# Ledger of designs, part 159: VH-VL binders against q8ixk2r445to577

Target 1, 133 residues: q8ixk2r445to577
Amino acid sequence: FFGMLQNKGLTDYCFDYNPPDENQIVGHQVILYLCHGMGQNQFFEYTSQKEIRYNTHQPEGCIAVEAGMDTLIMHLCEETAPENQKFILQEDGSLFHEQSKKCVQAARKESSDSFVPLLRDCTNSDHQKWFFK

## First folded at step 8 (VH-VL)

Design p14 (framework fv_zigakibart)
Fold by ESMFold2-Fast, scan of step 8:
Structure p14 (fold): chain C 133 residues (1-133), chain A 119 residues (1-119), chain B 107 residues (1-107)
Amino acid sequence: as target 1 above (133 residues)
Amino acid sequence: QVQLVQSGAEVKKPGASVKVSCKASGYTFTGYAMHWVRQAPGQGLEWMGYINPYSGGTKYNEKFKGKATMTSDTSASTAYMELSSLRSDDTAVYYCARDKYGDYYFDYWGQGTTVTVSS
Amino acid sequence: DIVMTQSPSTLSASVGDRVTITCRASQDISNYLAWYQQKPGKAPKLLISAASTLQSGVPSRFSGSGSGTEFTLTISSLQPDDFATYFCQQYYSYPYTFGQGTKLEIK
């Protein structure tokens, strides 16, 4: 799969990576923004290693969640995907993070109207359902 | 190079409708939400809502639900805001504005369209 | 809705003065606050975002500070071009709301 990774519950929001510095494309938080169809910041690839890969800039980035954290951060991709970079996209749209055993949920950032994907206990909420468009 | 150019002033009678346009240039039209902000004479700014030109999805300030309708034409790079059942208190300058990507403050504004409702 | 209150509503000052405009939010908005300048007959112009980040092309005499509920816009040495109405805007929560405006006029 590849394309815009859209949320079923927040129907107009997509995974988005907009690093503030073109010379440092890793280390920043993945956000959600209105789906815009331009690709670029919203173009992701779901790989056979269960990575969510960002290939718009070099070096290529892979979404990861560090142990004990709940935010999705862009890290460098590795030849063999580490456990913190593996997400199982289920047929029902849930995105299960293998290392933490939690699901990716569209959530408000600190109660603001800015939205981010966060790890949460798995539920059957539409806010935890994702699909490529 | 980024420009938002709005349609000209309108004078309408109570009960009529008005449709204001906002033509975008200098950037990819579908890449940004287009917001509408109203300013009544001598008063402050009031956010009305936005449209996502890519999806056609809209978000309205509760005050304007059922009053304002936002649409867009991607081929013309133009956003529209229609007000129905006009009343005298709809007299205002209407602005289109582009959000700063990811944050809902506004980096580029149209010049404004004056709508006057006279009885 | 989050209510934004500016003070003063009108401020008279002279060229060279240091002027301060305050904006208060009815609830905690962290640093999700922008400042705009509007001249008569013109659209607003963005000056500051995230409470303190000066936008490109805006003169360095403008500065913003604050977080939570109390915010300040300062012009360190007022110039003739600065006489205008200033608005704060919260972008923390829908609906996005503006202060009532502060009109900066010649003393």
Scores: ipSAE 0.396, ipTM 0.829, lowest interface PAE 2.8, mean pLDDT 91

Design p15 (framework fv_zigakibart)
Fold by ESMFold2-Fast, scan of step 8:
Structure p15 (fold): chain C 133 residues (1-133), chain A 119 residues (1-119), chain B 107 residues (1-107)
Amino acid sequence: as target 1 above (133 residues)
Amino acid sequence: QVQLVQSGAEVKKPGASVKVSCKASGYTFTGYAMHWVRQAPGQGLEWMGYINPYSGGTKYNEKFKGKATMTSDTSASTAYMELSSLRSDDTAVYYCARMKYGDYYFDYWGQGTTVTVSS
Amino acid sequence: DIVMTQSPSTLSASVGDRVTITCRASQDISNYLAWYQQKPGKAPKLLISAASTLQSGVPSRFSGSGSGTEFTLTISSLQPDDFATYFCQQYYSYPYTFGQGTKLEIK
């Protein structure tokens, strides 16, 4: 699948990656922002290795979760996807991070007016349902 | 100062359609989703859906899907909500309400448009 | 859908009273709850967002608390302008849902 990764509960919010430094693609948090369909910052690829890949930069970025964290950050893609970069997009729209046994949820960043994708215990909430547009 | 000004009251017959307008001023129109909420006489508030003026995208409460149509005119900073196949139980006050993309609650409301459906 | 239930449905009080209105969500909504005031013939007015954040220009006698599934709106010393209907609203998930309202009337 390829396109904007949109939230079912927050239908105007899409995965968005726009690091402050265009020459430093890795190490920054993935955010949610209003879906606009412009630029490459909202276009992701779901691969056969269960990666969520950001292909608009070289080397390519892959969404990952670091040990003990609940935030999604951009890492460099590897030849063989490591476990922390694998997400299972289920038929019900859940995005399951197998290594942590948690689901990606649209959630408000602490003390912030912005939304971010975070790992949370899996529920049947529409805020945990995602689809490519 | 943020203002949302809605069109005037309407009286319609069953089966007709009505189109309510909501003109925004005092802020960047495309930076905020515009929601529609109705309130039947003496009853509570019911969310109908929204339009994102930036993308043109819409989201409807399932109950209103196929019955309500939301549009916007960015050059006029105006949102519209059209309700078709009117029935007596569509008699209500219809509100537009602004939602900030990072905030999700309604910080400003239009004054309301009364729609009465009668024979 | 998330069901929002307010209690009481009607509350009679006098100027100077401390008033508390409760709102319950059918599932965990964290702090994604707003409180609105509506006077007869007028549009609702936002009082509190994120369960406890008082909006600019709203008198300090209004306060909100709670998280998860149970929330309260408190008016510490009722004024004549406060007699109105109050609604809670969850903005955690679509469709957005409101409580049935609490009508605050003169005793």
Scores: ipSAE 0.006, ipTM 0.545, lowest interface PAE 11.8, mean pLDDT 85

Design p16 (framework fv_zigakibart)
Fold by ESMFold2-Fast, scan of step 8:
Structure p16 (fold): chain C 133 residues (1-133), chain A 119 residues (1-119), chain B 107 residues (1-107)
Amino acid sequence: as target 1 above (133 residues)
Amino acid sequence: QVQLVQSGAEVKKPGASVKVSCKASGYTFTGYAMHWVRQAPGQGLEWMGYINPYSGGTKYNEKFKGKATMTSDTSASTAYMELSSLRSDDTAVYYCARSKYGDYYFDYWGQGTTVTVSS
Amino acid sequence: DIVMTQSPSTLSASVGDRVTITCRASQDISNYLAWYQQKPGKAPKLLISAASTLQSGVPSRFSGSGSGTEFTLTISSLQPDDFATYFCQQYYSYPYTFGQGTKLEIK
């Protein structure tokens, strides 16, 4: 699968990555932003290695979670996907992070009107359900 | 050139606290995780935890939860590690060390800060 | 916690020798293994990452191999500057853990 990765509960929001400098694609947090349908910063690929790949740059970026953290950050893709970069997109739409045993949830950023994807204990919430569009 | 420069040696009494600093230069401070590693006299290396200077998020080794507190100051490109309720067995050299996100090996290290706890 | 065990704990060798240090993980860590050199009174220095990737500026006499649970650091022709303590470190899973160290000393 590839396209815009949209949230079922937060219905108009998509995964979004817009680093300020194309030469510095690593280390910034993935956010959620209104889906615009133009690809670009909202275009992701879900690979057979269970990676969520930021498909518009060389070198390719892969979403990762730091050990024990709950934020999704952009990291460089590896030839063999490390465990912190593996997400299982399940039949019910949940996005399960294998290493942490947690699910990706759409959440409001603290003290802000912005939204971000965060790791949370898996629930049956629509805010934890994702699909490509 | 990447450099991590730590604060000087400290001698403290049991029950006191100590705060060690690590000033980074030569790279984008928020682009890398900052770790703390302890080495007791004549002993091996023990990972204490890290802070993500971009998010402020921290991850501690269970052994140091409630004992160590990690913070950072992005405007000063400086990371801090505070130890509370010092005991004699906290006597050690404390290192800061940098890693890439997702690749938690340490490519640059501070020179170390010796903390001595004596009664 | 993943336990890292090094062997030998102490190794005596002469300049020009080929020396081998082993590191074993208590569980599969793939290739998420780094090697460090530490000289007395100094901070550790990264030699090798990803089990076999030599860091820039590290002499070519150093090499690493292995995957899974068994890893090896080799120095092909020991130089005076190489007498130090060597540590392996897994970064597969937190808490990140080091081996106990191998002290390489003059025979």
Scores: ipSAE 0.007, ipTM 0.538, lowest interface PAE 15.5, mean pLDDT 86

Design p17 (framework fv_zigakibart)
Fold by ESMFold2-Fast, scan of step 8:
Structure p17 (fold): chain C 133 residues (1-133), chain A 119 residues (1-119), chain B 107 residues (1-107)
Amino acid sequence: as target 1 above (133 residues)
Amino acid sequence: QVQLVQSGAEVKKPGASVKVSCKASGYTFTGYAMHWVRQAPGQGLEWMGYINPYSGGTKYNEKFKGKATMTSDTSASTAYMELSSLRSDDTAVYYCAREYYGDYYFDYWGQGTTVTVSS
Amino acid sequence: DIVMTQSPSTLSASVGDRVTITCRASQDISNYLAWYQQKPGKAPKLLISAASTLQSGVPSRFSGSGSGTEFTLTISSLQPDDFATYFCQQYYSYPYTFGQGTKLEIK
């Protein structure tokens, strides 16, 4: 799968990676933003190794969750995908993070209208359902 | 260069409808949400809502639901805002404004369209 | 809705003066605050975002500060081109709201 990774509950929001510095493509948080179809920031690839890759820049980035955190951060991809970079896209649309045993949920940053994907206990919420568009 | 050009001033009678246009140029029209902001005489700025030109998805300020309708035409790079059942308190300058990428503030504005409702 | 209140509503000043405009939010909006300048008969122009980030092309005499509920816009040395109405806007939570405006006029 490849393309825009859209949320079922927030129907007009997609995974987005908008690093402030083109010379530093890693270390920043993945956000959710209005789907726009321009590619670039919203173009992701789901690989056979269960990675969510950001291929717009070189070297390629892979979404990861650091130990004890619930935010999705861009890391460098590795030859063998480490556990913190593995997400299982399930048949029901859930995006399951193997290492933490949690699901990716569309959530507010604080109480604001800024949305981010966060790890949460798995539920049947549409905010935890994702699909490639 | 980013530019938003709005349609000209309108004078309407109560009960009429008016449709304001906002033509975008200098950027990818579908890449940025287009917001509408109202400025009534003697009052400040009031946010009305936005449209995502890519999806056609809209979000309205509750105050304008049922009064304003936002649409867009991607082939013409034009956003529209229609007001129905005009009353005297709809007299205002209406602005289209482009959303800054990722946040709900406005980096480019149209020149404004004056709508006057009088009998 | 988040209510934005500006003070003063009108400010008279002379070229070369340092002027400060205040904006208060009815609840914590972090740094989700933008400032706009509007000249008579013209559309608003973005000056500052994220409370303190100066927009490209805006003169360095403009600066913003604050976080939470209290914010200020400062013009360090007023120029003739700066006589205008200034508006703050919160973009923390929908509906997005503006202050009532501060009219900066020549003394």
Scores: ipSAE 0.751, ipTM 0.907, lowest interface PAE 1.0, mean pLDDT 92

Design p18 (framework fv_zigakibart)
Fold by ESMFold2-Fast, scan of step 8:
Structure p18 (fold): chain C 133 residues (1-133), chain A 119 residues (1-119), chain B 107 residues (1-107)
Amino acid sequence: as target 1 above (133 residues)
Amino acid sequence: QVQLVQSGAEVKKPGASVKVSCKASGYTFTGYAMHWVRQAPGQGLEWMGYINPYSGGTKYNEKFKGKATMTSDTSASTAYMELSSLRSDDTAVYYCAREWYGDYYFDYWGQGTTVTVSS
Amino acid sequence: DIVMTQSPSTLSASVGDRVTITCRASQDISNYLAWYQQKPGKAPKLLISAASTLQSGVPSRFSGSGSGTEFTLTISSLQPDDFATYFCQQYYSYPYTFGQGTKLEIK
């Protein structure tokens, strides 16, 4: 699957990676932002290794969650995907992070309208349902 | 360069409707949300809502929900804001403003459209 | 709704003065605050975002500080072009709200 990774519950919001410095493509948090259909910051690929790959810049980034954390951070992709970069896109739209046994949920950063994908206990909430558009 | 050009001043009777336009140039129109902000005479700024020109999705300030309607025309790179059932307290300057990418503050503003409602 | 209150509402100052405008939020908004300058008959102009990030092209005499509920806009050496109304805006939570404005006028 390729394209914009949109949330079912937080309608009109997509996975987005907008680092403040184009020369430092990794290390920043993945956000959710209004879907714009232009590719670029919102163009992701779900790979056969269960990676969510950011193909817009070189070197290419892969979304990861560090042990004990709940935020999705952009890391460099590796030849063999490490466990912290593997997400299982399930038939119901859930995005399951096997290493942590948690699901990706659209959530507020703090209590603000800045939205981010975070790892949360798995539920049947539409905020945990994702699809490529 | 980025430019937002709004339609000209309007004078309306109470009960009428008015549709203000905001033509964008200098950037990809669908890549940024367009917000509308009003300013009553001698007063401060009041956020009305926004439209995502890509999807047509909108979000309104509750005060304007059902009174203001936001639309866009991608082929014309133009956003619209229509006010219905005009009252005297709708007299204001209406601004369109482009959202900074990723956050709800505004980097470019239209010149404003004065709407006067009088009987 | 988050209420933004500016102080003072009107400030009289002379060219060369250091002026400070305060903006208070009714609840914690972290650093989700922008400052705008508006001259009579014109649209607002963005000066500062994220409480302290100066917009490109804005003179360095302008600076912003603060976090949480109290924020400050400072002009270190007032110039004739700076006489205007200044607005703070929170973008932490919908609906996005502005302060009532601080009018900076010639003393």
Scores: ipSAE 0.677, ipTM 0.894, lowest interface PAE 1.6, mean pLDDT 92

Design p19 (framework fv_zigakibart)
Fold by ESMFold2-Fast, scan of step 8:
Structure p19 (fold): chain C 133 residues (1-133), chain A 119 residues (1-119), chain B 107 residues (1-107)
Amino acid sequence: as target 1 above (133 residues)
Amino acid sequence: QVQLVQSGAEVKKPGASVKVSCKASGYTFTGYAMHWVRQAPGQGLEWMGYINPYSGGTKYNEKFKGKATMTSDTSASTAYMELSSLRSDDTAVYYCARERYGDYYFDYWGQGTTVTVSS
Amino acid sequence: DIVMTQSPSTLSASVGDRVTITCRASQDISNYLAWYQQKPGKAPKLLISAASTLQSGVPSRFSGSGSGTEFTLTISSLQPDDFATYFCQQYYSYPYTFGQGTKLEIK
């Protein structure tokens, strides 16, 4: 799969990676932002290694969750995907992070109307359902 | 250069409807949310809502639900805001404003459209 | 709704003066605050975003500071072109709200 990764519950929001410097793709948090259909910051690829790759800039980035954290951070991809970069996209739309045993949920950043994907206990919420558009 | 050009002034009677346009140029229209803000004579600014021109998805300030309708025409790179059942307290300058990508504040504004509601 | 309160409502000053206007949010908005300048008959113009980030093309005499609930806009040496109404805006949560404005007048 590839394209825009959109949330079923938080309608009109997509995975977005908007780093301040295009040449420094590592270390920033993945956000959710209004879907725009332009590719670029919202173009992701789901690979056979269960990675979510950001292919718009080079070097290619892979979404990861650091140990003990719940935020999705852009890391450099590795030859063999480490466990913290593996997400299982299930048939029901859940995006399961096996290392933490948690699901990716569309959530508020603090109490604001800025949104981010966070790891949360798995539920049947539409805020935990994702699809490629 | 980014430019937002709005339709001309309107004078309407109470009970009428008005549709204000905002034509965008100098950027990819579908890439940026378009907000609407009004300003009554001698008063402050009041946020009305936004539209995502890509999807047509909207978010309204509760105060304007059932009163304002936001739409867009991607082929014309134009956003619209329609007010129904006009009353004298709808007299204001109506602005469209572009949201800065990923940052939410308004980086460009239209010149404003004056709507006067009088009998 | 988050209430934005500006002070003063009107400020009289002379060219060359250092002027300061304040904006207070009714709850913590982090740094999600913008400042706009509006001249009579014109649309607002963005001056400062994220409480302190000066926008491209805006003169360096303008600066913003603050976080949480207290914010300040400063003009270090007032110029004739600066006489206008200034508005703060929170973009932390919907509905977005503006301060009532500070009118900067010639003394």
Scores: ipSAE 0.791, ipTM 0.918, lowest interface PAE 0.9, mean pLDDT 93

Design p2 (framework fv_zigakibart)
Fold by ESMFold2-Fast, scan of step 8:
Formats: sequence, structure tokens, C-alpha cells
Structure p2 (fold): chain C 133 residues (1-133), chain A 119 residues (1-119), chain B 107 residues (1-107)
Amino acid sequence: as target 1 above (133 residues)
Amino acid sequence: QVQLVQSGAEVKKPGASVKVSCKASGYTFTNYAMHWVRQAPGQGLEWMGYINPYSGGTKYNEKFKGKATMTSDTSASTAYMELSSLRSDDTAVYYCAREKYGDYYFDYWGQGTTVTVSS
Amino acid sequence: DIVMTQSPSTLSASVGDRVTITCRASQDISNYLAWYQQKPGKAPKLLISAASTLQSGVPSRFSGSGSGTEFTLTISSLQPDDFATYFCQQYYSYPYTFGQGTKLEIK
């Protein structure tokens, strides 16, 4: 699968990566933004290693969650995917982060209405259901 | 260079409709939400709503539901805002404004279109 | 809806003065606050985003501060080009709302 990774609950919102410097793609948070078609910031690939890859730049980025955190951060892809970069895309659309045993949810930060993907306890919420367009 | 160029001033009779255009250039039109903001004579700014030019999805301020309709033409890189059943209190300057990518505030504005409703 | 209240509505000042404009939100908006400058017959121009981030090309005499519900725009040494109306805007939640504006006039 590759394309725009859209949320079922936030119908018009997609995974988006908008690093401030295109020559330094690592270390910034993945956000959710209005879906605007496949392009540099919204093109992701779901791989057989269970990675969510950002392939529009070299070196390729892979979404990861650092230990103890709930935010999705861009890391460098590895030849063999490390556990913190593995997400299981389920038949019902849930994205299960293997290392933390949590699901990716479209959510607002604690003190703002900005939307970001965050790790949360798995529920059957449409805000935890994702699909490629 | 980002530019938003709006259509010219309009003078309309009560009951008519008016369609204001906002032509975008200097960026990928479908990648940014386009908002509309109203300013009545001698008054402040009021948010009307936005359109996502990629999906055609819209969100309106409740005050303007049923009065304003937002559309876009991606081939022309142009956003539109139509006002129906015009009344004298629709007299205002209407602005289009581009949403800053990922940050929601307005980084570029059109020059404004004056709509005057008079009998 | 989040109500944005600006004060004062009109401020008279002289070139070289330090001026402060206040904006209050009816609920916590974190730092999701922008300041715009509008001159007669012109569209608003973005000055400050995220409460305190000065936009490129905006003179350093402009500064913003605050978080939560109380925000200020300061011009440290007023210049002739600064006489205009200033608006704050919250972009924390829809519908987006603006303050009523502060008109900065020559004393």
C-alpha cells in the first residue's frame, strides 16, 4: 500500500510530514493535515516489514515511536526494521504499534486543537482507523 | 511567489447573488486550505469558513450557513465564494486567505473584494 | 465560540513611543494566536504567529507575548508606518475568531 494515509473518524485528515528543512528529514513529529493528494508531504508506503515509510527524500524516513513517548517521530529507515518502527495495519483499519502494544489515534494535543497521530490504548474508535487512498 | 488575486468590486440589488473569485498562483493550489473572511464597513474581521481545494470539503461558520457557498476550480487554481439572497447587511469587503501549511494561521491574503448591496 | 477581546479599541501615540495592545481569549488557546496589521484599503498582513513568532520581513520593534488567555503585542519604538489597525486571531478551534481591532492613531 502506498498513498495518502487517511483517518476514518477525521474524514478529511491525512498523515503528513512537513520538516522545516528538506535536507534534514529526521527528528520531527508527524502531523495530521487536510488531505491534498499524493505529494511530497503526504506520500507514505506501508511495507512488508510493517514500516510506514516516507519515500519522497533520500535517505528514506520511517515513522517510529521512542520508548515512553506517544508521538510519532521520523527516524532513518534500517535494513531490518527495529521494533519501534513496526505498525500492524489490521483488517479493521487499526494501526497497532508492536513495541508499545498501543494503537495510533487521531488526537488533539493536551492543550491545543492541533491534530496529530498519537499512541493510545486500543479502542474501536473511528479515530483509530486508517486507510490508504 | 505566492499571490492571491480576487475579482473586482460588485454592486448588487437585494435578492441577487454574487460570486467572488480568488485566483491563486505561486504554489500548489490543492495543498492548502483556502479561507474566507468578511469585514463589514467600519467593523472587524469575521471568519466565514474554508474549503479544501483537493477534496472539495468545506467547513462553515454557523452564521454563514445557507448564505455562503464555497467552491473551487482546481484546473484554474481559483476558489469561489457565492453569497445568495443578498441583503443590505451583506455589504462588506470579502477576503480570501491561505492557511499556513500545518499551522492553521493565515500567511497570505487576497486584496479583498468589496460587495455593496443597495436598492 | 471563543470570544477575543482587544483593548484598547483606539490608542493615540507619538512616533518613538512604546505601545502595547492586549488581547484576551474567553478560554485557554495555548499559543494559537496570530497578530495582523491592516492599513486603510488594504488586506491584513500577518505580523506574529504562535503568540510570539515574528514573521520574516516584519521589523524587530514588533514583539508578541503571552499564552493561555492573555496576550500582548508590543511596538517598542513607534514609527510613522505603524499607524494602522491591529487584530488578534485565535486558530485554536473552529470557528476561528478575531478581536474587534485596535486602531493606532497619531496623537
Scores: ipSAE 0.095, ipTM 0.716, lowest interface PAE 4.8, mean pLDDT 88

Design p20 (framework fv_zigakibart)
Fold by ESMFold2-Fast, scan of step 8:
Structure p20 (fold): chain C 133 residues (1-133), chain A 119 residues (1-119), chain B 107 residues (1-107)
Amino acid sequence: as target 1 above (133 residues)
Amino acid sequence: QVQLVQSGAEVKKPGASVKVSCKASGYTFTGYAMHWVRQAPGQGLEWMGYINPYSGGTKYNEKFKGKATMTSDTSASTAYMELSSLRSDDTAVYYCARELYGDYYFDYWGQGTTVTVSS
Amino acid sequence: DIVMTQSPSTLSASVGDRVTITCRASQDISNYLAWYQQKPGKAPKLLISAASTLQSGVPSRFSGSGSGTEFTLTISSLQPDDFATYFCQQYYSYPYTFGQGTKLEIK
């Protein structure tokens, strides 16, 4: 799978990675932004190692969640995917984060109308359902 | 290089409708949300809503729901804002404005379209 | 809705003066504040984003500061081209809201 990773519940929003400094493409939070169909910062690949890869900038990034955290951060990809970079895309569209046993949910960022993907307890909510477009 | 060019001034009777256009150039039209902002004579700025030209998805300020309709034509790189059932208090300058990708503020504005509603 | 209050509504000043315009939000908006300049008959022009980030091409005499609920726009040495109306805008939450404007006029 590859393309725009869109949310079923928050229907106009896609995974997006737009680092503020092109000299440092890793370490920043993945966000959700209006789907625009231009690829680039919204183009992701889902790999056989269960990684969500971003390769618009160099070096290639892989989405990860650090232990005890709930935010999705861009890290460098490794030859063998570490546990914190593995997301299982289920048949129902849920993205299950293997290490934490939680699901990726489209969520409002604090009290703003900005949105981000966050780890939450798994539910049957459409806000936890994702698909490639 | 980025330009937003709006349609010309309109004078309408109460009860009529008006459709304002905003033609974009110098960037990929579907990559940026287009917002509409109104300014009544001698007054401040009022946000009306936005359209995502890629999906056609819209979000309206509650005050303008049922009054304004936003659409876009990707082949023409043009956004539209239609006002229905015009009243004298709809007299204003209407602006389109582009949302800077990922940052939510308006980096480019159209020149404005004056809509005058009078009998 | 977040209410944005600007002061003063009108400010009279002379070329070379240091002028400060203030903007208050009715709730914490972090640094999600933009400043726009509008000249008569023209569309607003973005000057400052994220409370303090100068936009490309905007003269260095303009500066913004503040976070949370209190924000200021400062022009360190006023030039003739600066006489205009200035608006603050929060983009923290929908609906986006603007201050009522500050008209900067010749003293």
Scores: ipSAE 0.172, ipTM 0.751, lowest interface PAE 4.4, mean pLDDT 89

Design p21 (framework fv_zigakibart)
Fold by ESMFold2-Fast, scan of step 8:
Structure p21 (fold): chain C 133 residues (1-133), chain A 119 residues (1-119), chain B 107 residues (1-107)
Amino acid sequence: as target 1 above (133 residues)
Amino acid sequence: QVQLVQSGAEVKKPGASVKVSCKASGYTFTGYAMHWVRQAPGQGLEWMGYINPYSGGTKYNEKFKGKATMTSDTSASTAYMELSSLRSDDTAVYYCAREHYGDYYFDYWGQGTTVTVSS
Amino acid sequence: DIVMTQSPSTLSASVGDRVTITCRASQDISNYLAWYQQKPGKAPKLLISAASTLQSGVPSRFSGSGSGTEFTLTISSLQPDDFATYFCQQYYSYPYTFGQGTKLEIK
């Protein structure tokens, strides 16, 4: 699968990676932003290694969550996907982070109307349901 | 160069409707949310809502729900804001404004459309 | 709704003066604050975003500072082109709200 990764509960919001420096795509937090259909910052690829890849800029990035953390950060992709970069897209649309045993949820950044994907305990909430467009 | 060009001034009677247009050029229209802001004579700025031109999804300031309708035409790169059941206190300059990508503030504004509702 | 209050509402100043306009939010908005300049009969123009980020093409005499609930816009050496109304805006949460404006007049 590839395309825009959209949230079912927070409708009209998609995974987005908008790094401040186009030459440094690694180390920044993945955000949620209004879906725009242009690809670019919202174009992701789900791979057979269960990675969520960002290929718009070089080098290719892979979404990761560090042990004990809940934020999704862009890391360099590796020859063999490490456990912190593996997400299982389940039948119900949940995106299960294998290493932490948690699910990706659309959440507010602090109490604002700025949104980010965060790891949370798995629930049947539409805010934890994702699909590619 | 980014430009937002709005339709001309309108004079309407109470109870009428008015539809203001905002034609975008110099960028990919569907890539940026378009907001509407009004300014009553001698007063400050009031946020009305936004439309995502890609999806047609909208968010309204509660004050304008049922009063304002935001739409867009992607083939014409034009956003619209329609006000129904006009009253004298709808007299204002109406602006369209483009949301800066990823950061929510307004980086470009239309020149404004004056709507006058005669009592 | 988040209420934005500017001080002063009107400011009289002379060319060359250092002027400061203050904006207060009724709750913590982090750095989600923009400043706009509006001249009579014209649309607002973005000056500063994220409380302190000067926009491209805006003269360096403009600067912004603050976070949380207290913010300031400073013009270090006022020029004739700067006489205008200035608005702060929070974009932390919907509905987005503006201050009432500060009119900068020739003394």
Scores: ipSAE 0.792, ipTM 0.923, lowest interface PAE 0.9, mean pLDDT 93

